Miniprotein binders against Heme oxygenase 1, chloroplastic (HO1). Designs and how they scored, part 13

Target 1, 212 residues: Heme oxygenase 1, chloroplastic (HO1), of Arabidopsis thaliana (Mouse-ear cress) (o48782)
Amino acid sequence: SKGFVEEMRFVAMRLHTKDQAKEGEKETKSIEERPVAKWEPTVEGYLRFLVDSKLVYDTLELIIQDSNFPTYAEFKNTGLERAEKLSTDLEWFKEQGYEIPEPTAPGKTYSQYLKELAEKDPQAFICHFYNIYFAHSAGGRMIGRKVAERILDNKELEFYKWDGELSQLLQNVREKLNKVAEEWTREEKNHCLEETEKSFKYSGEILRLILS
Below, E stands for the ipSAE of ESMFold2; O stands for the ipSAE of OpenDDE; V2 stands for 0.75 times the mean of E and O plus 0.25 times the DockQ between their complexes.

## First folded at step 5 (miniprotein)

Design v1 (at its last look DockQ between E and O 0.72; V2 from the best seeds 0.75)
Fold by OpenDDE base, look of step 5:
Structure v1 (fold): chain B 212 residues (1-212), chain A 99 residues (1-99)
Amino acid sequence: as target 1 above (212 residues)
Amino acid sequence: SPEEIRKELEKIKEELDLALWDMLFVKLLLRELGDSEAARKVQELIDRLEELLKRLEEAIKEFEKTGDPSILERAKELVEEAERIMYEAEQILREVEES
């Protein structure tokens, strides 16, 4: 039996396919009506991205660390935590003479939403947890390199470095997620999967900050 | 050793999975840029890489049954194909950067 994480990945990878594009066409029409932005990352935009990302990671990591909920306790100290790494990177930018911006609306909104989900909807929260650490962190490496090449003189940020082998860290988290989900009903699993669209919406708004 | 081969196959599987997440993030960026056509092209690459991952999973299952070390060579061929797919994704991103 393929673990539930494979279902989560399947949904994530197929988000906004042509068949879902019909329902998402209402939101995509609003995006299609936007002039095609050029891929021109700015240091200011990237700093906004990093700051808002840090707020999201801080929120996730604090929720998990402070939680007595058995489901969340399994995800303490996974090695995927990014808040401290991002703090180090932001200090580096400050040392380079950049002003560190305050968190913007996208980061604040997502952070608040995660806090609400953590209390009320553990299955939905786990959806966000998974997609943030896998898509935003692990999947962000290519984009991070491109940004570094364009505007950071190929500086390797700590945000894209893990203590240990990333593949093994992700595998360990995947196994834990699979184990947690083994106890879920099909309805709870479906509810988790249905939250994928919102997760990528919130993450997308933060990702867009790179272009600001 | 069979255990070393198994470990290498699992490592290759995780590397392909990471490549999928990289491409997904690129797709998301392209969508945020409003380049739906580029995003569609990257989705096609995701679909191709998912097929490679499936083939690798089948090869791993076969290895668990047979212990045939030649399966590692098949896995390496899949990695080479995955690298080509990733290169195509990078080209799409460069084209968008130049537009």
Scores: ipSAE 0.746, ipTM 0.873, lowest interface PAE 0.7, mean pLDDT 90
Fold by ESMFold2, look of step 5:
Structure v1 (fold): chain B 212 residues (1-212), chain A 99 residues (1-99)
Amino acid sequence: as target 1 above (212 residues)
Amino acid sequence: SPEEIRKELEKIKEELDLALWDMLFVKLLLRELGDSEAARKVQELIDRLEELLKRLEEAIKEFEKTGDPSILERAKELVEEAERIMYEAEQILREVEES
């Protein structure tokens, strides 16, 4: 039995094919328009990444926690919440003598966009919610480990730890999302899916901070 | 027992799903670095891993109908192929890290 979440995963995993067909342009053309960066992470860049990521999670988690909208209420207390884990990590960096930077434009811009979506476009908001938790945090474990090896003496950040089994927490969210989407029209589902590339564009700009 | 086999099959499915998200994030990083060739190579690995997950889902359906314990061995073969895919992804990342 295929649920809507399987469509969401399908779009996330095949974005280049959808983007190429829809735009009529080659994928390499889109990629070549991006600034070139070298893999040279720094602690200062990583702190900017963590702070901007935290602002995004603060935004998502406050919206969900304070909402009485039935759709958003389904996503309270998933166990995926990252804001407190990131707070613990940032305090650790401060204790090591690092200065904690202010949020920068990538995080601020995405936070503001998410606030607007939450009020006026629930399907789009849910698309971003899904991709942030599944890709940016859960899927970020491999890159996080490599950054830690390179610049943190293999320190394991709380950002990459979950209370309980991560796979079960993700499965619980998939089930809730499938149930919520059963009430959506095909047009609403398609609108949710159409936000996928934009979600990764925003997340990518935050990810790029590691290299700054 | 059949129940133990069912739990192990579900665990394998969850592991492959998480691996897909790990690889997607790697692709996102490579796109931000501007390394379109490495990103394309990772996309090919994602496509292969998705096919393995599809085959696992079919194996799970067959187990639910037949109770055939040999299906667990077939699922473990899929895990071995997924591990090879993840090793290839690691090599792509190492080359990017060293360049």
Scores: ipSAE 0.765, ipTM 0.860, lowest interface PAE 0.9, mean pLDDT 86
ESMFold2 (binder alone), look of step 5: mean pLDDT 87; pTM 0.850

Design v2 (from v1 with E50M K54E Y87E; at its last look DockQ between E and O 0.76; V2 from the best seeds 0.76)
Fold by ESMFold2, look of step 5:
Structure v2 (fold): chain B 212 residues (1-212), chain A 99 residues (1-99)
Amino acid sequence: as target 1 above (212 residues)
Amino acid sequence: SPEEIRKELEKIKEELDLALWDMLFVKLLLRELGDSEAARKVQELIDRLMELLERLEEAIKEFEKTGDPSILERAKELVEEAERIMEEAEQILREVEES
């Protein structure tokens, strides 16, 4: 009701475990359901997660800055940008003696998909933009703290720090999103919402790297 | 003052919204771990938090119409409930970590 972003949130929060994949694909691919894994993060897995995440944020933020995509101009300089923060974190890991891995398939696959969406499907791109910044980074703070407690001697990464109040930065983006969506037809809004499940599938594959 | 209350109510709404995203990402982790039961429990917490946010949005509309300063007290009670929900989520994560 009040603004399109409320619809986006509602769809995201109502995705059920049963509904997190397409029903038909779930039935076909459930034969190899794995047993419950234990939470055992490693620094190497976390580095893979951070590198693949950075590739995704590099992709989003380069697209947003690109003047050839005027549709996304409202989302420049939100204060949510993560690529530079992740670069700082990766430099810190390097200074601690860790080897920084190359991006892996989860990050590369999502980056390529985002590039395709940005070019040919702006409503879908904006769905992914929203869910990545709100879930993968802002919503990732609790998981980030748990990883830091377990394997980083409580080091808080720059990835989980914002200049200013995070809630205010997110609210500013909600307002911009609501304004952009005011010109959309119902069909365009529905198309945006349809990408929600896929965005979490991609983010989940990257999140899983922590356990790799 | 009414302006101070309005600013505080909007801050509370933003905090509850952020808590929802925290919970969603926890659910996503639990799904990647293959723990469908824990993910279902977190979904129940998400549903409860969504109800709190709906009640807060109704309270904000009431404040916009009436200016009743007692609505801020109602909103803070919703924050306390949300904090308990977040504690339940952290407990679920601790159980998963220790299993």
Scores: ipSAE 0.805, ipTM 0.885, lowest interface PAE 0.8, mean pLDDT 87
Fold by OpenDDE base, look of step 5:
Structure v2 (fold): chain B 212 residues (1-212), chain A 99 residues (1-99)
Amino acid sequence: as target 1 above (212 residues)
Amino acid sequence: SPEEIRKELEKIKEELDLALWDMLFVKLLLRELGDSEAARKVQELIDRLMELLERLEEAIKEFEKTGDPSILERAKELVEEAERIMEEAEQILREVEES
């Protein structure tokens, strides 16, 4: 039996396919009406991205660490935690003479939303948890490298380094997610999958900060 | 050993999965840039890589049944195809950077 994480991955990878682009035409029109921004990352924009990302990770990690909820307890100390690594990177930027910005609206909004979900909607929260750690951490490496090449003199940030084999860390989390989801009804699984679009919306807003 | 081959196949699977997430993040960035055509091209690459991952999963299942070590060579061929797909994705990004 294919684990539920395969369903989550499938939904994530197929988000905004041509058929969904037609139904999402109203929101995509708002994106199409956006002037085509050039891929010109700035240090200031990237710092906003890192700060807002750190707020999101701080929020996730705090929720999981403080939770007595059995579902969340399984995800303590996965090795995928990023808040401490991001703190180290932000300190490096400070040492380089950059001012570290306060969190912006995208990060604050997402952080608050995650807190609300953690209490009220565990299935939706797990959707965000999965997509944040897999898309932003694992999937952010290529973009992080490109940013480093453009504006950071190829500085390798701690944000893109893990203590251990990343593949194994991700596998372990995937197995835990699969096990947790074995106890879910099909309706609960579907509810988790339906939250994917919203997860990528919030993530996209934070990602866009690189271009600010 | 069969166990070493199994471990290597699982590693290859995880590497392909990571490549999928990299491309997904690139697609998201391209969408935020408003380059819907570039995002569409990356989605096509994602679809191709997902097909490779499915083929790898089938190969792993076959290996679990047969223990045929030649499955590892087949998996390596899939990795080479995946690398080409990733190069195409990087090329799309370079084109966007130059625009």
Scores: ipSAE 0.708, ipTM 0.860, lowest interface PAE 0.8, mean pLDDT 89
ESMFold2 (binder alone), look of step 5: mean pLDDT 86; pTM 0.849

Design v3 (from v1 with L18F Y87E; at its last look DockQ between E and O 0.62; V2 from the best seeds 0.70)
Fold by OpenDDE base, look of step 5:
Structure v3 (fold): chain B 212 residues (1-212), chain A 99 residues (1-99)
Amino acid sequence: as target 1 above (212 residues)
Amino acid sequence: SPEEIRKELEKIKEELDFALWDMLFVKLLLRELGDSEAARKVQELIDRLEELLKRLEEAIKEFEKTGDPSILERAKELVEEAERIMEEAEQILREVEES
């Protein structure tokens, strides 16, 4: 029996393919040749991304660390935590003379939503947890490298480095997620899966900050 | 040992899965930029990588049944192909940056 994480992965991958189909239909209707915007990454845009990402990770990690909820207790100190790494990176930017922006609306909105879910809807919260650490953490490495090549003198950020073997860290968390979900009803599982679209929406809004 | 081979196969699977997410985010970025053609090209690469993942999953299942250590070599070939796909994705991004 494929664990529940495989179901979450499947739903996530399927949503990415569906969104492409919908956008292709919209683009065919808007014949207005929006000039392909040249990707000109800015340090300011990337810093907004990092700051808002850090707020999301801080929120997740604090919720899990402070929670007495048995489901969340299993996810303490997984090695996938990013808040401290991002803090280190932001201090580096500050040392380079960049002003660190305050969190923007995308990060604040997502952070607040996660706090609300953590209390009221553990299944939905776990959906976000999975997608943030598996999809959002994985997504953007290539983008981050390109940003680094263009505007950061090839600086390797701590955000993209893990202590230990990343594959093993991911596997360990996957096993824990599968174990937690074994106790869920099919309805609870479906509720978790249904939250995937919102997770991608919020993560996508943060990703767009790179282009700001 | 069979256990070491299993561990390595799972490692490869996680690495390829992580690469898949990375490319998905690249595709999203390209769409946000309005470069639908580049996004389509990356989607083709995603489809190729998904096929590699499927082949790897089949190889893992076969290994669980047979214990044949040659499956590790097949998995390594899949990794090499995945690396080529990732290089192609990076090339697409470079072309977009230069446009």
Scores: ipSAE 0.674, ipTM 0.847, lowest interface PAE 0.9, mean pLDDT 89
Fold by ESMFold2, look of step 5:
Structure v3 (fold): chain B 212 residues (1-212), chain A 99 residues (1-99)
Amino acid sequence: as target 1 above (212 residues)
Amino acid sequence: SPEEIRKELEKIKEELDFALWDMLFVKLLLRELGDSEAARKVQELIDRLEELLKRLEEAIKEFEKTGDPSILERAKELVEEAERIMEEAEQILREVEES
């Protein structure tokens, strides 16, 4: 095993069995309160997803670059940064004649929560950092391809491109996370892991925008 | 050579890691669609991929101990099974798209 990051991955992948039962109850309630969603993405819904996602990446990347947060200095310039890539994609949509929407509540709420965590709860912030970047860097390709096929004439967005070898960029981040966690107590590590459910709840709410 | 085999084994491990994260993302979307049956099926695929990753990690440890080059063929079989699992996920998404 390779340290604390392996625990983070394990929780992310298995949280779904336990939290899926709870999420299923929440999804059942949500389904009763709203029409059952179908896979019918629109460019307008997808743009809301991209804009809210960009706000989250802007927030993470600004916090990490901020000299008032030296705790996160190890995570500067990982090569995983997405805000600029999303800006390029949004400009492309604008050039195609689409209007770029304002951020909506899911993105704004998550952005504010991340700002609060960064200041008050570094272990929780790092949990969100890990899950956001790994879910959208190592994953998300199957969904991204399906969206592109349905509404983008198979355009590959810059959001799905990295400078350099992605596997190496991710490995570098795993090593930095393990280094930072070496100084944590077991209780601090557990606190980090416990935030995993919230990270995917927030991500799911932003994902929902594709369906709007 | 042993060095080339080590590099290939690590590459395979990262391919399985990518597959796991991609499956997680698919599951999250299916939950947002409210398709709990499809989401349950994807969780089963995640569980199968996790077992493949466990077997790969065991194989890598055995290679580090023994240097047995046949372990690379075992690892490549795990990639083939992961590819079949990803094909199953693609079929689930096609069914969702056509419903």
Scores: ipSAE 0.775, ipTM 0.869, lowest interface PAE 0.9, mean pLDDT 86
ESMFold2 (binder alone), look of step 5: mean pLDDT 86; pTM 0.841

Design v4 (from v1 with F25Y; at its last look DockQ between E and O 0.62; V2 from the best seeds 0.65)
Fold by OpenDDE base, look of step 5:
Structure v4 (fold): chain B 212 residues (1-212), chain A 99 residues (1-99)
Amino acid sequence: as target 1 above (212 residues)
Amino acid sequence: SPEEIRKELEKIKEELDLALWDMLYVKLLLRELGDSEAARKVQELIDRLEELLKRLEEAIKEFEKTGDPSILERAKELVEEAERIMYEAEQILREVEES
């Protein structure tokens, strides 16, 4: 039997397909009503993205580190943590003479939501955990390179570097997630999967900051 | 050795999975930009890459049964196809940058 992470990946990869776009048409209409933004990253926008991302990672990592909940304890020190790397990158920007912005509404909102989920809804929280680390950390590399090429003179940020073999780090987390989910009911699994849309909504709002 | 081949196949599998997440993130960005057509094109690429990943998983299962080292060459062909898909995704992103 394929592990539960395969189900999570399956749902993530198929978000906003034509068939889901019909149910999401209300939110897609709200996005379609937004003026088509040009892909024109700015340093100021990217800094907002990094700061809000750091707030989200700080929130996740603190929740996991401080938790005595067995489910969360399995995810301590995975090697995928990004808060310290982002702190290093933000300090580099400061050394370049940039002012580091305060967190904006997208990051604050997501951080607060994650705190609420961590206490009330572990299955939904794990959905966010998975999607944040796999989509942003693992999947953000192409966008990160494009931003670096456009506005950072190809500077490689620590945000896109891992201590160790990334493939092995991700595999280890995947195995842990699969093991945790083995104890879940089908209802709990479905509830986790249903939270995927919200995860990508909040992630999208933060990603959009690059263009601000 | 068979163990070295297995390790390499698992590495290739993980690299393809990472490529899927890269494209998913690009799709998300394109949606945030309001370029639904570009996002749709990237979704088609995701679907193609998922098929490659499935073929690789089938090949790995076959290798576990047969121990045939030629499976590594098949896996390399899948990687080359994945690289083409990733290149197409990068082209879509460049086109959006130029618009």
Scores: ipSAE 0.515, ipTM 0.778, lowest interface PAE 1.2, mean pLDDT 87
Fold by ESMFold2, look of step 5:
Structure v4 (fold): chain B 212 residues (1-212), chain A 99 residues (1-99)
Amino acid sequence: as target 1 above (212 residues)
Amino acid sequence: SPEEIRKELEKIKEELDLALWDMLYVKLLLRELGDSEAARKVQELIDRLEELLKRLEEAIKEFEKTGDPSILERAKELVEEAERIMYEAEQILREVEES
């Protein structure tokens, strides 16, 4: 409901507007044209995306499950967990004759960063937790369907299936996060929010693998 | 009946929130492709969807004060506009896929 999670959502949605002109009279330089990559997903790229994603979810879910920190305890068994679902998907690809690649730098780098945060910086970790589950998996459903249509003969991956109603699972997490944040100072809340851009930089590097 | 309307309004709010995350992820993909103009167009759609969610939150507050059952019809109109926004985002993606 109403609370800190609203701020987290607003920052996530507005982070991209900070890079845009808000006024018609600001000093502007011509935008240098950048080459636009084509949307041409490949199975090989998608496998790299899935493997690196799984490493990130393995990391998050192990940290949460093993944690003694009060902040993390509320986030055990949310129903959002993706690592086992991705394992099932990778088994299916193996059965189809594909070779499953090793994790690559985007996934390994993010996994290591999350491990560092979990021990030393719980508010920052929670920012990444929220943005990964809400954007990278839940928000990824549209892109996942388009990839499946293009290269998987419309097979819906387990990665995009939840046991229960997704919107309700997300709402439960929002409520738990709002409750946890009730004990945070304004400074702690701001610290959580400050990690938003970095969380999307890391997950974006993994997302890009689809095209590799 | 008022309790059922309240639950339906909250469910609609949850679905609009999820739609915002769908839109954000589309924008992230467009940024990774380097299509800044498509990403900007999707940001405008995100802004419109955020305004719909704000109007829905105001409608929910009004329902809590008045119990007026017609507020559910207003919420359904907001859902219809959100569906049009999502359709526009889909068209942006199709253009990218085909270019």
Scores: ipSAE 0.805, ipTM 0.888, lowest interface PAE 0.7, mean pLDDT 86
ESMFold2 (binder alone), look of step 5: mean pLDDT 87; pTM 0.856

Design v5 (from v1 with E14L Y87E; at its last look DockQ between E and O 0.56; V2 from the best seeds 0.00; counts 0 for: pae O 2.9 > 1.5)
Fold by OpenDDE base, look of step 5:
Structure v5 (fold): chain B 212 residues (1-212), chain A 99 residues (1-99)
Amino acid sequence: as target 1 above (212 residues)
Amino acid sequence: SPEEIRKELEKIKLELDLALWDMLFVKLLLRELGDSEAARKVQELIDRLEELLKRLEEAIKEFEKTGDPSILERAKELVEEAERIMEEAEQILREVEES
């Protein structure tokens, strides 16, 4: 039996396909009405991205670390944690003479939303947890490299380094998620999957900061 | 050894899965840029890579039944095809950067 994480991946990979874009016409219109931004990353924009990302990771990692909830306890010390790595990177930017910005509205909003979900809606929270670490951390490596090539003189940030083999770390988390979801009803699973769009919305707003 | 082959096949599977997440993040960025056509092209690449992953999973299942070591060569061919897909994605990004 294919684990629930395969369903989560399936939904994530197909988010905003043409068929879903027809049903989501209202939100897609708002994206289409956005002026086509050029892919021109700035250091200031990227710093905003890193700071807001760090706030999100700090929030996730604190929730998991402090939680006595059995579901969240399984995800302590996965090796995917990014808050400390981001702190190191931000310190490097300070050493380069950059001012580190305060968190912006996208990061603050997402952080607050995650806190609310952690208490009230574990299935939805797990959706965010999964998509953040898989899509926006592990999946961010190509974009991170491109940003580094453009504006950071090919500096490899700690944000894109893991202690161990990333593929194996992700697999370990995938197995844990599959095990946790074995106890869920189909309705709980569906509720988790339905939260995917919102997860990518919040993360997309943070990703857009690179272009600011 | 059969165990070494199995380990290598699983490693390849995990790397292809990781490549899918890279592609997804690129798609998300392109959408945030408002380049729906580029995002669509990347989605096609995701679909192709998912097919490769499926073919690899089928090959792994076959190996578990037959123990045929030639499956590793087939897996390597799938990796080469995945690398080409990733190069296509990087090309799309370069085109967007130049626009």
Scores: ipSAE 0.758, ipTM 0.880, lowest interface PAE 0.7, mean pLDDT 90
Fold by ESMFold2, look of step 5:
Structure v5 (fold): chain B 212 residues (1-212), chain A 99 residues (1-99)
Amino acid sequence: as target 1 above (212 residues)
Amino acid sequence: SPEEIRKELEKIKLELDLALWDMLFVKLLLRELGDSEAARKVQELIDRLEELLKRLEEAIKEFEKTGDPSILERAKELVEEAERIMEEAEQILREVEES
């Protein structure tokens, strides 16, 4: 699709490619400061991931549904909403005898940041909205299948099911976002794009919970 | 018919775009695991998939101008290459999870 959303995709897909030489030098300190995680998902770690993810989707979806701000109103009822799907999944885990954990710092921190952005920085909020639905949920399907294979006896979670054709649901959001951005200045568009790295940092911290 | 071909080309474009997001999330996981080499390999796959999407977009523009039905076959070849790229990404993940 034409328009601003293709800039958003371009930034997302190429982040750290152009700057990786200089961020590679900076990233060596960051990577060395973190324990190296192994791919050994457990149900307990996955539940932390699902609960923190749900808090983020609760936050986004409540903000959108309660908003009278015209920009946010365009994104009501996209078919991408995940909070209720995750609620159904968590109930299933409880039925299997698992204790559902409380949200942890990654989810709580991101939820608070999103609330602040929604009030004070709509372009930044839209950046996070886009990347969460396109990357964290839609793009998460491949990882979700591998987790299900390893620890859920191939149970397909509702979190990875959509009513309708996912690619078309995403396209509808692209069209709405392009329409919203027609009214933005170049500076406002750039401000939206600048939040991309941070969105993946927050999503990555939640994703890492699978491995905890 | 030209309208049927146009609809199919758009469907292909949307699926390639979705595949890019699949790949990006794989890269994000590999970064969280600290596997910089695997993440770089997946970035190369993302770059290849972006090139395929660019060629598809050019093909769609050419179809809109010419109505040439052979462009659908070109698009299907791009899908086949995209599928191979996705298989390479899955292989990288399998190697990481089995290590």
Scores: ipSAE 0.830, ipTM 0.902, lowest interface PAE 0.7, mean pLDDT 87
ESMFold2 (binder alone), look of step 5: mean pLDDT 86; pTM 0.845
ESMFold2 (binder alone), alone request of step 6: mean pLDDT 87; pTM 0.847
ESMFold2, look of step 6: ipSAE 0.819; ipTM 0.897
ESMFold2 (binder alone), look of step 6: mean pLDDT 86; pTM 0.841
OpenDDE base, look of step 6: ipSAE 0.075; ipTM 0.484

## First folded at step 6 (miniprotein)

Design r1
Amino acid sequence: STDEIQRQLEKIKLELDLALWDMLFVKLLLRELGDSKAARQVQRLIDQLEKLLKELERAIEQFKENGDPEILQKAQDLVKQAEDIMEKAEKILRDVEKS
ESMFold2 (binder alone), alone request of step 6: mean pLDDT 86; pTM 0.844

Design r11
Amino acid sequence: STDEIQRQLEKIKLELDLALWDMLFVKLLLRELGDSKAARLVQRLIDALEKLLKELERAIEQFKENGDPEILQKAQDLVKLAEDIMEAAEKILRLVEKNGDPEKARELLEEAKRILEELS
ESMFold2 (binder alone), alone request of step 6: mean pLDDT 68; pTM 0.595

Design r12
Amino acid sequence: STDEIQRQLEKIKLELDLALWDMLFVKLLLRELGDSKAARIVQALIDLLEKLLKELERAIEQFKENGDPEILQKAQDLVKLAEAIMELAEKILRAVEKNGDKEKIEEALKEARELIEKLK
ESMFold2 (binder alone), alone request of step 6: mean pLDDT 77; pTM 0.740

Design r13 (from r1 with D47E R94E)
Amino acid sequence: STDEIQRQLEKIKLELDLALWDMLFVKLLLRELGDSKAARQVQRLIEQLEKLLKELERAIEQFKENGDPEILQKAQDLVKQAEDIMEKAEKILEDVEKS
ESMFold2 (binder alone), alone request of step 6: mean pLDDT 86; pTM 0.842

Design r14 (from r4 with D47E K54E R94E)
Amino acid sequence: TPEQIRDELEKIKLELDLALWDMLFVKLLLRELGDSRAAREVQDLIEKLEQLLEDLEKAIDRFQRTGDPRILDEARKLVDRAEQIMERAEEILEKVEDK
ESMFold2 (binder alone), alone request of step 6: mean pLDDT 84; pTM 0.804

Design r2
Amino acid sequence: SADELRRQLEKIKLELDLALWDMLFVKLLLRELGDSDAARQVQKMIDELERILKELEDALRRYEENGDTSILDKAQEIIRQAEELMEKAEELLRKVEQG
ESMFold2 (binder alone), alone request of step 6: mean pLDDT 76; pTM 0.698

Design r3
Amino acid sequence: DPNEIHKQLEKIKLELDLALWDMLFVKLLLRELGDSQAARNVQSLIDKLENLLKQLESAINKFDQTGDPSILNEAHQLVQDAENIMEQAENILRQVENS
ESMFold2 (binder alone), alone request of step 6: mean pLDDT 86; pTM 0.832

Design r4
Amino acid sequence: TPEQIRDELEKIKLELDLALWDMLFVKLLLRELGDSRAAREVQDLIDKLEQLLKDLEKAIDRFQRTGDPRILDEARKLVDRAEQIMERAEEILRKVEDK
ESMFold2 (binder alone), alone request of step 6: mean pLDDT 83; pTM 0.805

Design r5 (from r1 with L45M L52I F63Y L78I I85L I92L)
Amino acid sequence: STDEIQRQLEKIKLELDLALWDMLFVKLLLRELGDSKAARQVQRMIDQLEKILKELERAIEQYKENGDPEILQKAQDIVKQAEDLMEKAEKLLRDVEKS
ESMFold2 (binder alone), alone request of step 6: mean pLDDT 81; pTM 0.763

Design r6 (from r4 with L45M L52I I60L F63Y L78M V79I I85L)
Amino acid sequence: TPEQIRDELEKIKLELDLALWDMLFVKLLLRELGDSRAAREVQDMIDKLEQILKDLEKALDRYQRTGDPRILDEARKMIDRAEQLMERAEEILRKVEDK
ESMFold2 (binder alone), alone request of step 6: mean pLDDT 82; pTM 0.786

Design r9 (from r1 with Q6I)
Amino acid sequence: STDEIIRQLEKIKLELDLALWDMLFVKLLLRELGDSKAARQVQRLIDQLEKLLKELERAIEQFKENGDPEILQKAQDLVKQAEDIMEKAEKILRDVEKS
ESMFold2 (binder alone), alone request of step 6: mean pLDDT 86; pTM 0.836

